Miniprotein binders against q56419. Designs and how they scored, part 16

Target 1, 326 residues: q56419
Amino acid sequence: MEGRTLEEVQEEVFKRHGVLVPKKELEDLAKALEEAGLLLTEKVEARLKEEEEKLKRERPMRLAGLSYPEGEREARAFLEAFRASYPGEGEEARVLLMPHLEPSRVPEVYGAALAALEKTPPPERIYLVGVAHRPLKEKAAALPVPFQTPFGPALPDLPALQALDALLPFELFNTPLAFREEHSLELPLFFLKGRFPEARVLPLLVARRSPELGEALKVVLRDFPGLLVLAVDLSHVGPRFGDTPLTRTLAEEARRRDLGFLERLAEGEPEAALAFLGANPTRIDGVEVVASLLPLLRERKGKVLAHRLDLEAPTLSAVGAGTLVL
Key: E = the ipSAE of ESMFold2; O = the ipSAE of OpenDDE; V2 = 0.75 times the mean of E and O plus 0.25 times the DockQ between their complexes.

## First folded at step 5 (miniprotein)

Design k2
Fold by ESMFold2-Fast, scan of step 5:
Structure k2 (fold): chain B 326 residues (1-326), chain A 85 residues (1-85)
Amino acid sequence: as target 1 above (326 residues)
Amino acid sequence: SPEALELLKELIEYLKEAIAEAKKALKEGDPEKLEEALKELERLAEGLFLLSLLAKGDPEALKELAYEIEKLKEEIEKLKKELEK
C-alpha cells in the first residue's frame, strides 16, 4: 500500500521528466528530487490522513500469520511451545525486559519471559515501552486505542494514559501513524496478552531519550500500579547494521556487551549499564529506553534469565536478545 | 517495498549534501542564500518524515533511516539557531 503511493509519485516524476531518479547524475537527481519532494508531500499527506483515520478506532494486527498464528487456538499452542523451549523457572517481575525481534529466532528468550510472567501476579495494566522504528514528532508517543491480538483486543488504560499526558511537556498522542507498523509493541503484546488477558495496556514508543517520560511514569505508577515492560533488543552487529561481516571476535564482543549491560541493570544500576556501553559500538537499541526510564530502574535488583546472540547467516549479521526481571 | 526504501535512502543522501552546502554558505557569510536553503531543507526533511511513516521494508533499515532523519532535522535546527544570532 505504501509502495503504491511512492510508485505513483515515481511514475508522475517519470512522466514529467522522462527519466527515473538517477544515482549517477547529480544535477538530474537534484532536480528530480526537488520536484518529487513536492509531489511526495502532497500524495503522502493524503494517504497519511486516510491511514490515520483508520487508527482512530483500533490498531489491527499486522504480523498475524507471519510472526505468530492468527487463530486463538493456534496462538495459544504457539505461546505454550515457546514457554516449553525454556527449561527454567521464572522469577516474579515488577519490571520485565524482553526482546521484540522475530520470536522464532530466539524461542528460549521469549520462553524465559513467559516463565517470569507465570510467576508474576496478574497486573491491572501493563506499561509496554517499545522502540520507535519510524520517526516520532516528539521523543516519545502513545496510541490510546485497542490493539488487536489473536487473544482479543488489548484495551488501552485511558485514565492512566491521560494522567501521563497531563504530566508531560509534550503531547503524548503525537504520531498515531508510527504505531501502524510497529513490531516492538505488537510482538511483545502477543505474549503479554496471552498470559494476562484482562490487563489494560499503555503502548509507549521511545525514539530518543526522554527523562521527562521516566519522571512522569514514576508519578503515574503510584496511582496506576502495573507491570513495566521494556521491549528492547540488544546488540546489532554485522553488515546489515553497517559493520564488517560477523567474526568470532565481534560476536564475543557483542555477547560481552549485552551481558554486561543486563547484569548492571540487574544490580539496580542503570546509569552504570549505560556507562559500560560508552559509545554503544554494538548498537544495543535499548539504551534510549533505559535512559528515559532511569527513575523506574534505579535500586531494583533482579536476575538475567536468558540471553542469546542470534546469527543471520545470509547477512553475516547478528542480533542480541535477553530476558531480565527486576 | 524495496523501491520505496531505496527512494528514501536517496532523498536522505540528497538532504545530507544540501546541509553540507548550507554549512558552507554560513561559513562564507551569505545569509540570504542560507535562509533560502534552510527553508528547502525543512520541506525535504518533513517529506522524508512523512514518507518514513508509510514505508515498508526491513524494520532495522527503517529504524536507521528514522535515526538519520532525526539527526538531519537536528542539524537543520542548529543552523537556524546559528543564523538567528
Scores: ipSAE 0.533, ipTM 0.792, lowest interface PAE 1.7, mean pLDDT 85

Design k3 (at its last look DockQ between E and O 0.04; V2 from the best seeds 0.00; counts 0 for: pae E 8.1 > 1.5, pTM E .648 < .8, SAP 78.46 > 70, placed apart)
Fold by OpenDDE base, look of step 6:
Structure k3 (fold): chain B 326 residues (1-326), chain A 85 residues (1-85)
Amino acid sequence: as target 1 above (326 residues)
Amino acid sequence: SPELLELLKELIEYLKEAIAEAKKALKEGDPEKLEEALKELERLAEGLFLLSLLAKGDPEALKYLAREIEKLLEEIEKLKKELEK
């Protein structure tokens, strides 16, 4: 904090809000912020700058050894096991909707994605669109650097990324720090890189719906063809998300919304899919991504390969996951 | 830490209130007061934005906070545009 005393902050809060925050609470907060490295102290700023500078070179694995194996051999066995968890056959995908939930929670849904990828000719590039769990400066962002995986680095398609940036009314290459720990890209990328080791990647995050993104991508895809991947989860219901504990009624509603959403997407009616959700009371995660990609989803017919509403027993909450091919 | 998430929530509420005051200053036709308020809002919002990028916790909780922060940033930008008129 540029030279402001806790007293000045307290006074400002009081003046502004009529609330006198106890100095001790402010001190504890400041200390907690400092301890958490969150006070924009010179040290935190330096760290942020350092992390940002690192992200100019590569995005390291954050979930290796946690969500998936770090070693390539073990990672391949992991892929095989996940594929085995889905007993069905896949279909060729031009667009793949898959989850970004912890893989161990919904193995068969990831297995369905792998099954689809088996039927998909190796793309030159993968447009990987995830959900920003951190704030972005713009509605969407990209990180034009290699993403580390157990199968080697996923290399960016710089020409395609540049073409996309040129068509957007905002700077695409914004908020690199939002990518640092973003699992919505890292987790699906594991599976994608494992299946398509030579494919270049466009790692994209969506924070809020951007119709401009979909229109720009539609143009870019003509010159730079590739596989479009929507890495999105579905319903989020229960106490973790502000609901009562999961009940049969709540679970049925979540499934209804998830499947109704996916089915309408499978029919090539993404606007109908969004309209079906209305206010999105079960908090389907992928709505902003789908809303951004409408031009790419219209009139594309496909198939729902898998769906699961996975219970997190400790919190009596559940998250929906699905795999859709278009 | 749970403490950081709570801090972010508190900062968001503080920023909401500060924005409300700036909106009041705008309605009162006091451009100097609004300008001063906006400078402070920008500083706070930038800090909050950066803190939110560093925060650890439940991804969905962080996402919720992220969307709230983004909304507040948009409101600040709207206020800036009104001051420039």
Scores: ipSAE 0.717, ipTM 0.887, lowest interface PAE 0.6, mean pLDDT 89
Fold by ESMFold2-Fast, scan of step 5:
Structure k3 (fold): chain B 326 residues (1-326), chain A 85 residues (1-85)
Amino acid sequence: as target 1 above (326 residues)
Amino acid sequence: SPELLELLKELIEYLKEAIAEAKKALKEGDPEKLEEALKELERLAEGLFLLSLLAKGDPEALKYLAREIEKLLEEIEKLKKELEK
């Protein structure tokens, strides 16, 4: 489409599709493609390839100085402050469910996760499963590079990642750019690296439910045992998420749904947890992750350590967050 | 930017309508025209995919757009497979 005129595009679309396309929509499309330049110029394609090549070497911090401190000393103090925000003791985890929303909004929930990590023996590796906030070529993806943190780089477990890739019906390392800015991995990783500085990581993103991922992970975990971390938020309520404004009734419903979901997971019944939620997967961020990981969650009993529904008053919206150990 | 996110939403709606027309054409028996149309729709959807990877803004808005783009690509692939039958 290099140098193709808007009128030529309109004529081609009409000729091929038999659709009368509004000129404004074609102009907006042309402007978007020119601004991105991805399909219109070799220079923009080269720029994207350059960014992908950088991600083959390392994944840099994006939220340092924003969501957590850049310096190691300040980062350590920050982490300990979150731990202090949770008055309880943790429990040992083989599976940890923790949030990925802005930590300052739910400090006691992250504190509960830290308490659980404090009681957990140091794993050789962490399977860190987050939620893709950008599109993936496949239902799930991984990025096999060091992820930078204030505590030093979290190194990838290359043998375990390769074993996982070999068992999947799709290329695991399929969308590197989706990892360039991904808080569902970066924010939990800050806490995990602070507590387990020697653990290697498998940074995984789920876009849509992938039962094949859970089946493959079950096999890989036998040969490469480690801590499984589900980095997921819970209920999303309000206009920010395309829903009605938050009311007391909707907030109470959200808390009931979050706790009912978590308690069923704590009983080792993930199918029952999904069934309890019904047909609204957008209400709970982790539905697609839990649905993908069913074989890893069955018959594991545990405990809900913390839960909060965080209110975003300006938008009359709320996000649920919880810490669950299995 | 917020303007880019709004544009991406409009492009997604445009592609949804174009895919609906392609499904109608398949049912009404014009498979030759449909094959060329699907290639163009795939090219546009791939461009939208790449554009969304560079987008900045509210992570929840980006997540919504990402799922919609993935659905568009899956629907195009299903239509291509149906046409090959």
Scores: ipSAE 0.741, ipTM 0.883, lowest interface PAE 0.7, mean pLDDT 84
Fold by ESMFold2, look of step 6:
Structure k3 (fold): chain B 326 residues (1-326), chain A 85 residues (1-85)
Amino acid sequence: as target 1 above (326 residues)
Amino acid sequence: SPELLELLKELIEYLKEAIAEAKKALKEGDPEKLEEALKELERLAEGLFLLSLLAKGDPEALKYLAREIEKLLEEIEKLKKELEK
């Protein structure tokens, strides 16, 4: 093409065969676009590999300055303000269910969790079980690295994680990239690390129910006792989630489903809690975590400390959040 | 970079328009307009290649562009099939 004017090329191409002329130019363009697309694909894959390698060393804060303050002093004041938003007293938790919804949306629900932690002896370790929002290669996963917080790094409990991995029929450390942006661990961890700065953490994600995970965790908890935290949200209703616009009737149904689920868990009846939801018409996202952890929830009685169905006016939708102590 | 992503989005939209103009010119049997549209596509593809090199350190921009380039290739394939009819 070099050495020719566009007009010269146009004349030569037009004088040939009409079908061949447009076809050849389109083929040249397709080749150029394919080369650009291949190069971009290689760059994306190389970049993802770099991010994965970084996650093998540590998991940085992703929500500092967005959901909570970056500075330690400001973060501590923020934590204490959330405790103050719940005027009640907590109870000692052996198992804590708390949300992962944006904290400013449900301040008293996080405050109730802090009230429970206030009554809970500092554990040696925390089993933090969140909900995978990105696909996992297996039903569940962990990431055995420090998670950064404004209160310092939350260090992994490597012996407990290794014991868990050894008991599972799949590789536990299977999807590092799924943790990169996973707020269901980061948001609860801010509150947990702020209250228990010396506790080690087992950062776990569930994508699909795994009875094997619950049985393995029951064994691991005998040798490595600690606090079990289910970091889950409740109902998701409205157009953002595929429903009709939120109505008072739909909101009332979502609240009833949330509370009925939590109350049955509080009675030590997790199978009944799951059965109560049936097909899960309000899309409680705690279901897969609870279904995985049945052996740890059976016959463990407790109390619902707080609940809120938070309305999203711009989307005409709502999300439920609760605090349960067992 | 948000600034670089905006430039790439604009270039992608120009490519889509040039493909649409080429398809219209082919359907109308207008070889002069077809030639102009294909020339513009070639120039824009060179620009896209250069900008993709500048975007190499931006994984969100690269993911967006990789997907949009796949769509453009599909549209070019459809245009090639129209020429064979």
Scores: ipSAE 0.014, ipTM 0.336, lowest interface PAE 8.1, mean pLDDT 83
ESMFold2 (binder alone), look of step 6: mean pLDDT 77; pTM 0.690

Design k4
Fold by ESMFold2-Fast, scan of step 5:
Structure k4 (fold): chain B 326 residues (1-326), chain A 85 residues (1-85)
Amino acid sequence: as target 1 above (326 residues)
Amino acid sequence: SPELLELLKELIEYLKEAIAEAKKALKEGDPEKLEEALKELERLVEGLFLLTLLAKGDPEALKELAWEIEKLKEEIEKLKKELEK
């Protein structure tokens, strides 16, 4: 609440959640949070160090039982249901762009990704590039441990990860804790592991544009060929994301922005895709990933298989999701 | 904000561990330690619940976090009743 008036906070809560919180209650909350923060600092630091040590061995499931079933049998049926939600045929992918938002919100889009994977020969490894939702010490990071899934652990490709690390001007394995709760890797991985159970994985997070990552990956992919997966969501519009409430005009603009971006990527013109979004800041979280991977996306033509703008009615907001094969 | 939602999830996990420590104090028969722990837990859970109302996170995530916080409040009340025995 630093940098905001109590009136601004009260108004925002009312607009977004329909609850009018008395000013006195907000004052009491601010004091309680300050006291709790001071008390929790030492305990939180000790806990985070313990969690970091655990992450040296494996990355456990965090969304099992919430976003996908925990049991293998139920997880398989869940995958088949998503595939069935997409009526089209897939296309072979050398590069796959797929979403990472809650799968149940956009089943047809995940179904399109599954259709593409169905047409794709099993890769030896998957370069899974997601978006960091926590700060990283560097522009990008990786975690070289098994990632648990209902289909068994997705094993890291240690030789390829080490080759990548050697080519970068920064330490690749720099922020293990950022991977503890990272849906941009966990949700796509569920689908990828279900389709390609034998494939090893390079779990990569991008926080900010890293041209050096794209250059290094281009070299590594020549020596360690595999499927490149960009796990990114598209437009973020509405009050939840700092915009005005969703209107027909804003929804149409978001859809046009998403499709124009994807269509330019499908033409093998990633710089044109970035330029299409304009010189101003964009609310497409895939921008930093695409900007980092330019050398891998140029002159590679493909097809947009699916797109949806998913409405969050309670907040009058929306998130775009798409499936693109290159 | 996404950062506030992430902080909320971390604090909820800490709250779960603090409840486990309170249960340990109850098992060890240390009512003074349990009483201190419960006072702190009540402050934390109220603060977390109110913070969910201020967060700009995912509406479904906020709904699930609010439910989880209510379940934690229920567990704290059960521990409090055990202390009164």
Scores: ipSAE 0.012, ipTM 0.230, lowest interface PAE 9.2, mean pLDDT 80

Design k5
Fold by ESMFold2-Fast, scan of step 5:
Structure k5 (fold): chain B 326 residues (1-326), chain A 85 residues (1-85)
Amino acid sequence: as target 1 above (326 residues)
Amino acid sequence: SPEALELLKFLIEYLKEAIAEAKKALKEGDPEKLEEALKELERLAEGLFLASLLAKGDPEALKELAREIEKLKEEIEKLKKELEK
């Protein structure tokens, strides 16, 4: 039964109403959905409490053996291979934009990020800002526990996290369970921990635009300097994302939109980058992160090191990925 | 699981339609009856929120569901606030 809460709800609706998804009169539908809601709240709350208790001590690896190797030696060889996939030199980063897409799909983009990290002096802490793939109670959240990696645990910077929490109009540690399975933090953290094993981390998730987060981070970074990492993917185009099937022409347009966005960020013009996307529609989840962090991105010039639009041919869909140093 | 994700999508679409109907009825219906209906919609939205935290599936599909759930919770709060007037 464990891990099957949603299947239990679906089965109970079928059992009580004789249909898997009711297509009857509104009254029958409303009653079935009310029953489903009751089962969701009661069974899910018990399960959530169990999972939340596990997260109080640490955040375990979820993608080890799938997206990256479990063992330290194999993990280091993996990093070497990704670095080798990028033939260029890195640039020192104070702000790094890197992807969180499955690394094997865009190895040269992660290689460019690794090249930048090679040129960057070890920071005392890393502000790692990812994109929430589960709902948050607030617009942003953090989880103040060690995150396990093949290179050892990435320890939280508790003083900096508490300083950030104090400056926000909402509770920062508001949705621990959203961190349970979150690749937008886990995948970049693997690379960051491999390069900077002693750096503490502030693992942050953005669900929706939070200007208050950017303002608070500007203050905290003054007292707790560190490397700011935006772990964001670029264009999300095609049926997999609820859009029209991709063509060669639309893929070329997506590449130009991604690069136009990144180049405007590289010029220190994040508002222009957002406006550019508004005029040229692409579904870039990094928009919410960039819009939240405007005060940290303005007037910072840099360089786009890599970009790739990864085509998922079976779904006629694509995801853009890039590496930007500011 | 794929079936669980489809059920969540179905419930989200139902909740969207129910909220749209509540918006239309806000200034025409019985305020106490509408308040009770909004409380049930809020309970359903919270259930969907909690269920999505445990859901398995394509992360991109889960992200889209998360955004819809958050938007629905915000719309319900706006309706509750307007009903207070």
Scores: ipSAE 0.577, ipTM 0.823, lowest interface PAE 1.6, mean pLDDT 84

Design k6
Fold by ESMFold2-Fast, scan of step 5:
Structure k6 (fold): chain B 326 residues (1-326), chain A 85 residues (1-85)
Amino acid sequence: as target 1 above (326 residues)
Amino acid sequence: SPELLELLKELIEYLKEAIAEAKKALKEGDPEKLEEALKELERLAEGLFLLSLLARGDPEELKELALEIEKLKEEIEKLKKELEK
């Protein structure tokens, strides 16, 4: 769909400028960019309307058959295999930090999260906070529709979402299309729905730190108690992430930063966790989520259940993943 | 969709170059011509934002592009405010 529309746009721009967006004096470049922008906007807006309408009813599975099994029976077996990969026992969580990395890369880490969920009483609702992998119109967003899973649809907690929206200085439901393909929500949700099939969900994405989100969530959680889940990955190192090829020294630095971050969160010191990272040189993507949720994380002690730095050998890159209960 | 991602990357690079030229033009003191150019850069940046919402590909790559688009939008806005002075 997009491919064919894109070919038309590329061909038209090429025919008019002899190259895609030519370089010239600023005025000439601006004219070329205007024409390219109009073509891009016109074609893209039509596609946006089509996709947005589909999302008004439900958010379909995108990773079924790829990251997890599509059928319910197979999905149950898959989930139990992940639990079995973690040899320890879990601990009850009021706040759970878990990854959103491809599960097969870090099975013990997801197993640790499942162990924690096993020890946690079923919540009425889950506040699932992921990381936006597409730009949002605001600092954060939510999508108030059922999210499909192999275990049935995860239903939105509409009253809690509306209460949250009312307390925020921006529209909460601002970028529906950012949720169309968002693994930071879909992958954790697979495990959460498998363990708590009756729980409603508040699917939230953070793109930039939003202290107002944390303040509003603290109020909403008082009236609508539930499990808070931070679905974040840790260090991202290596050429895939614009860094140098992985070395023993870089891997050790990534592990040190991941664990130092998690341990400070486990002591109920989220500001100390952020300060420990400084400029965040190993690119822990949970920084903006933690910075947004400070009032929910302070003075909550807990335990790091698992951590792994997963090597992606073909690119000499690695991504950190961990499970933390608070 | 791979073609869409390639186009997005190419247009981002051209937008970066155009913004650099706009910064140079601002120092050279031709504000009326620069104002027209900045409006077109703003339209392109918005088009790139919309395009990124439809793009399919590596999530980590899309996340990096999203941050880059946001940074470029902020640079354009700063230039517009400086020009208004």
Scores: ipSAE 0.441, ipTM 0.772, lowest interface PAE 2.6, mean pLDDT 85

Design r1
Fold by ESMFold2-Fast, scan of step 5:
Structure r1 (fold): chain B 326 residues (1-326), chain A 85 residues (1-85)
Amino acid sequence: as target 1 above (326 residues)
Amino acid sequence: SPELLELLKELIEYLKEAIREAKDALERGDPERLRDALEQLERLAEGLFLLSLLAKGDPEALKKLAEEIERLKEEIERLKEELEK
């Protein structure tokens, strides 16, 4: 890594091309970053290296005591409460789509996922595919280390991860730091580990659609069968997401968009599900995951067990969540 | 941290402005002079990428930041490709 001031970059661009950006504001930002130790200096480089080295050994809990209880007994009671929030029966899952937003906001949706897991034979491994909330060096990544949970560590399936890595045109283990604080893996994993304590896990993040990931996973799943879990949220609407304040009309449109998407997936038509989203496919958190996993979703019929659009009243925004079994 | 997130947003806006100026310079026609400037902007974008990995805050804000950094890196690469034609 190299340290370089914004002012130096600005001066070089101006000298070579005659373009000029406001120097005073860049200078103020550079000084603020320097004071905070955030420029690419020895201290920032050392911190990045230290954090990355820690992640080579294990991935610690980050949301324990916040989104779920830290103690095993309390965590078990918490999980049972979520199951109890869903009055229906589940269906056996070969592929499970479940949310990753704050569980307390959509307890019935997580309860539906738990109901499906109760009907599902314990898998030897879980392919847990979440959504990257930090940038990745490649379109997708994995972290091949134990993930801590209140139910004990979720152990990586190293042979399956190695097989996957070998089939991809990029290094699978490319951005360890992106996993340091990733709720799209941690929150579903809490429920999955509580239900299947002996299953190994392949923790995968998708940042951008990667058809090569889906093709490789289809091969790996044949040799290393397991449960495929898509940990994705649905519609994101309102000012928090760059949209207008939520109205009844916008909320109803979001619900129809979510359900139309899920219903087409349930018919085994993932391309139709993506097309149904029309001109705004990125408003659904999981569109890049679904687009990456097309080979695994085609011709798999299933059932939507639950759906909710959860209102975030302070921001007049909402996030959709659903449980789909294929 | 929330403070780092705000600083990264400001830096992204300055990177956007620098990229716009680079596009204008490329269209006006001295591509050789632009080559080193694009390399410098690419290194700045990579620095923002790495610093964003240390950022903490609202996950949705972080996701939007990640998407924007990725778009800017892609824009710089497209400009570099056009320069080589």
Scores: ipSAE 0.461, ipTM 0.790, lowest interface PAE 2.4, mean pLDDT 84

Design r2
Fold by ESMFold2-Fast, scan of step 5:
Formats: sequence, C-alpha cells, structure tokens
Structure r2 (fold): chain B 326 residues (1-326), chain A 85 residues (1-85)
Amino acid sequence: as target 1 above (326 residues)
Amino acid sequence: SPELLELLKELIEYLKEAIREAKDALERGDPERLRDALEQLERLAEGLFLLSLLAKGDPEALKELAREIERLKEEIERLKEELEK
C-alpha cells in the first residue's frame, strides 16, 4: 500500500474514474474496516506473515472435535461407524469422487467411499483435489507440508509435487494461506489417512478450471502412480446459495442433475457430463475440478456407489453428495 | 467474522462499479489518466484478496467471494491489456 490505506486508494480511484460514491459511505466503510482491524496496515501485514509462517512447518487440524474426533482411538471408531452406515460392498478405485461437506449429514455416502477404499490396494500416494473456498493467486495451488490428522500426519509427496510444479505454467505453491482453513481437503483426508496411513499426499486446490493442471497431472501420474481423489460436492440449491427456496420439484431436478452428471462420468465421458449440466457450472461444486482433470477422466468406466441430496430445512437449501469409482 | 464478510462484499460492489466506469471511459478519457486509475483498482483488488484470506465465516459464502475477487482481478488485467493496444 505504499503508505496509503485501502480507503485512500479507493477514494482516489473513484475521483479518477468519475464514479460518484458519497464521501459519507466511504468514511463508513473505512471506519468499519478499521474497527475490524482489517485496513492494510503494518498490523494486518504482520498477522498475515505470522499465519503464513505457521504453515511452513505443518497444516494443523481445524475441524477436530467438531466434524471428527481428535483422539486416534475415537477417530478410528468414528471411521468404522461411517463404513458400517453403507450396507454395500465397494469396488476398486483408480479414481475416487467423494464429498467434502460435513460427514454427519451424508454418512452413507462417506461409507460408500470407505467401502471403495477397502477394495483398493494401498497406494503409495494420493492426489487429493479439493475446491478452493478462499481466493488463489493462480487457478490451482498446493501446500507441500504435513497435514495433521488424528491418525498422525499425512506427509507430502515432495518429489511428485516438485515434478508437478515443474510442468505447470505457474507456481504451484502460490497461496499457502488458502489452505489454513480448507474443509474440502481436511474432511476427505481424515477418511483417506484412516484407511491408507502410509500413503503420501498431494493436497491440491482448484479455484477455476485449469486444463494445464490436468495435462501436467497426466504426466506426473505416469512417473508417480497413485490414487486420484476428487473431493467435490454436487448440487447447491436454495437461498443459502443465492437460489430459489427449495421445493419438491427443485429437489427432484437437483437429484436428476447430480445422477446424470455422475453417470456420464461413470461412462468415461467427462465432456458429456459437463455438457449435460449446461451453461451454469455453479449449480454443481465439482464442475471446475472435473473440467480441470478431463485428461484423467476420459475413457475410465466405473460405478456410482451412492448419492444423497441433503436438506438444510432452516434455510430451505440442499447440497448433493455422491461417491463414484472409476 | 460476519462483519468482515459483509464489508468485503460491499467493497467488491464498489470495485465492480469502478471497473464499469473504466470500461465506459476507455474510449473517451485520457489514456494516461485511465492507466493510473486501473493501477489503483489493481491495488484495491489485491487488498481485497489479502483481506479475504483472513476472513472467517460460512465456507460457501467465502467460496463465492473468492471466485468474485478472482474474476475482478482478471477483468482489471484485461482492461490494462486493452488500454495498451
């Protein structure tokens, strides 16, 4: 900020552009930002540096005691309870699509993922691809540090991450702070680490579609084979997501969209899956991940093991979740 | 915090309005003055990006905020490139 506050920069921009913003409104915004401790001052910069420094050593658990138990024994029992919630047998996965929403809302869906992992030979490494819930400097990012879990730290596969970084047209390790509080990696990782305690992990986030990521991953997977996990939720419908209040018709449409998407992926036709959804990719959380990973999903046939649309009655909203093996 | 998330949303709307004005001014205004304004908008967008990394709240609201900030940063870059043509 070169000795200028965010408010000062904004005010000058408005004057230069001829954007007419009332002075009182800008003053109110500046006061609110100052009261929140959020103006880009030395204090905010110091906090950012402190948080980033902590992430150089490890990524600590954030959801332990909330979404899963903190203790190893309790965590193991919790994981086994989710497996028991799915009455079917799994199938071997080379690619696994699983959700990242709160596990207690869709226990059978996570149970189906565990069943698939039970039938899958232990991989040397897991490519865990989640969805960025904070902005990234690039379209995708990774964090090359141990991620803590109740089953011990999930160690990064540094050689594979470095190979991936070398093939990308951007710096892979570009936004470490985006990983500080990221449930799309933490929640699937809990289940993956419980099943495959020896596997190394490549924790990857996608913010926007990155075809270059999929092309690079195809090369890296050849030299560093492993399990590819897409940690994505499906339909997001209702007011919580800027949509119309949920009705029976909207819920039926969401289930149909989710299943149509998953079944096309199961046929090895990811382009057809994306086309099926039409022009609005935000209706399904996994669109940007699938669009980024096309080269890894083509011609891989598999099976949808589970699907559920979970209702949030207080908000008249719902989120779809599914388990797909390829 | 809920207050921070709401403030970031409000600042994003101001940034969108400023970008709209920049597009409208591209063919009418002084290119050098417009270049300075776009640099200021870029600094504002970078500030919003950094502040959003500190934000806490509903993950879905944060996800939408993040995507919106990225779109605005890309839009500013496109305007800067167009100005240089």
Scores: ipSAE 0.382, ipTM 0.752, lowest interface PAE 2.8, mean pLDDT 83

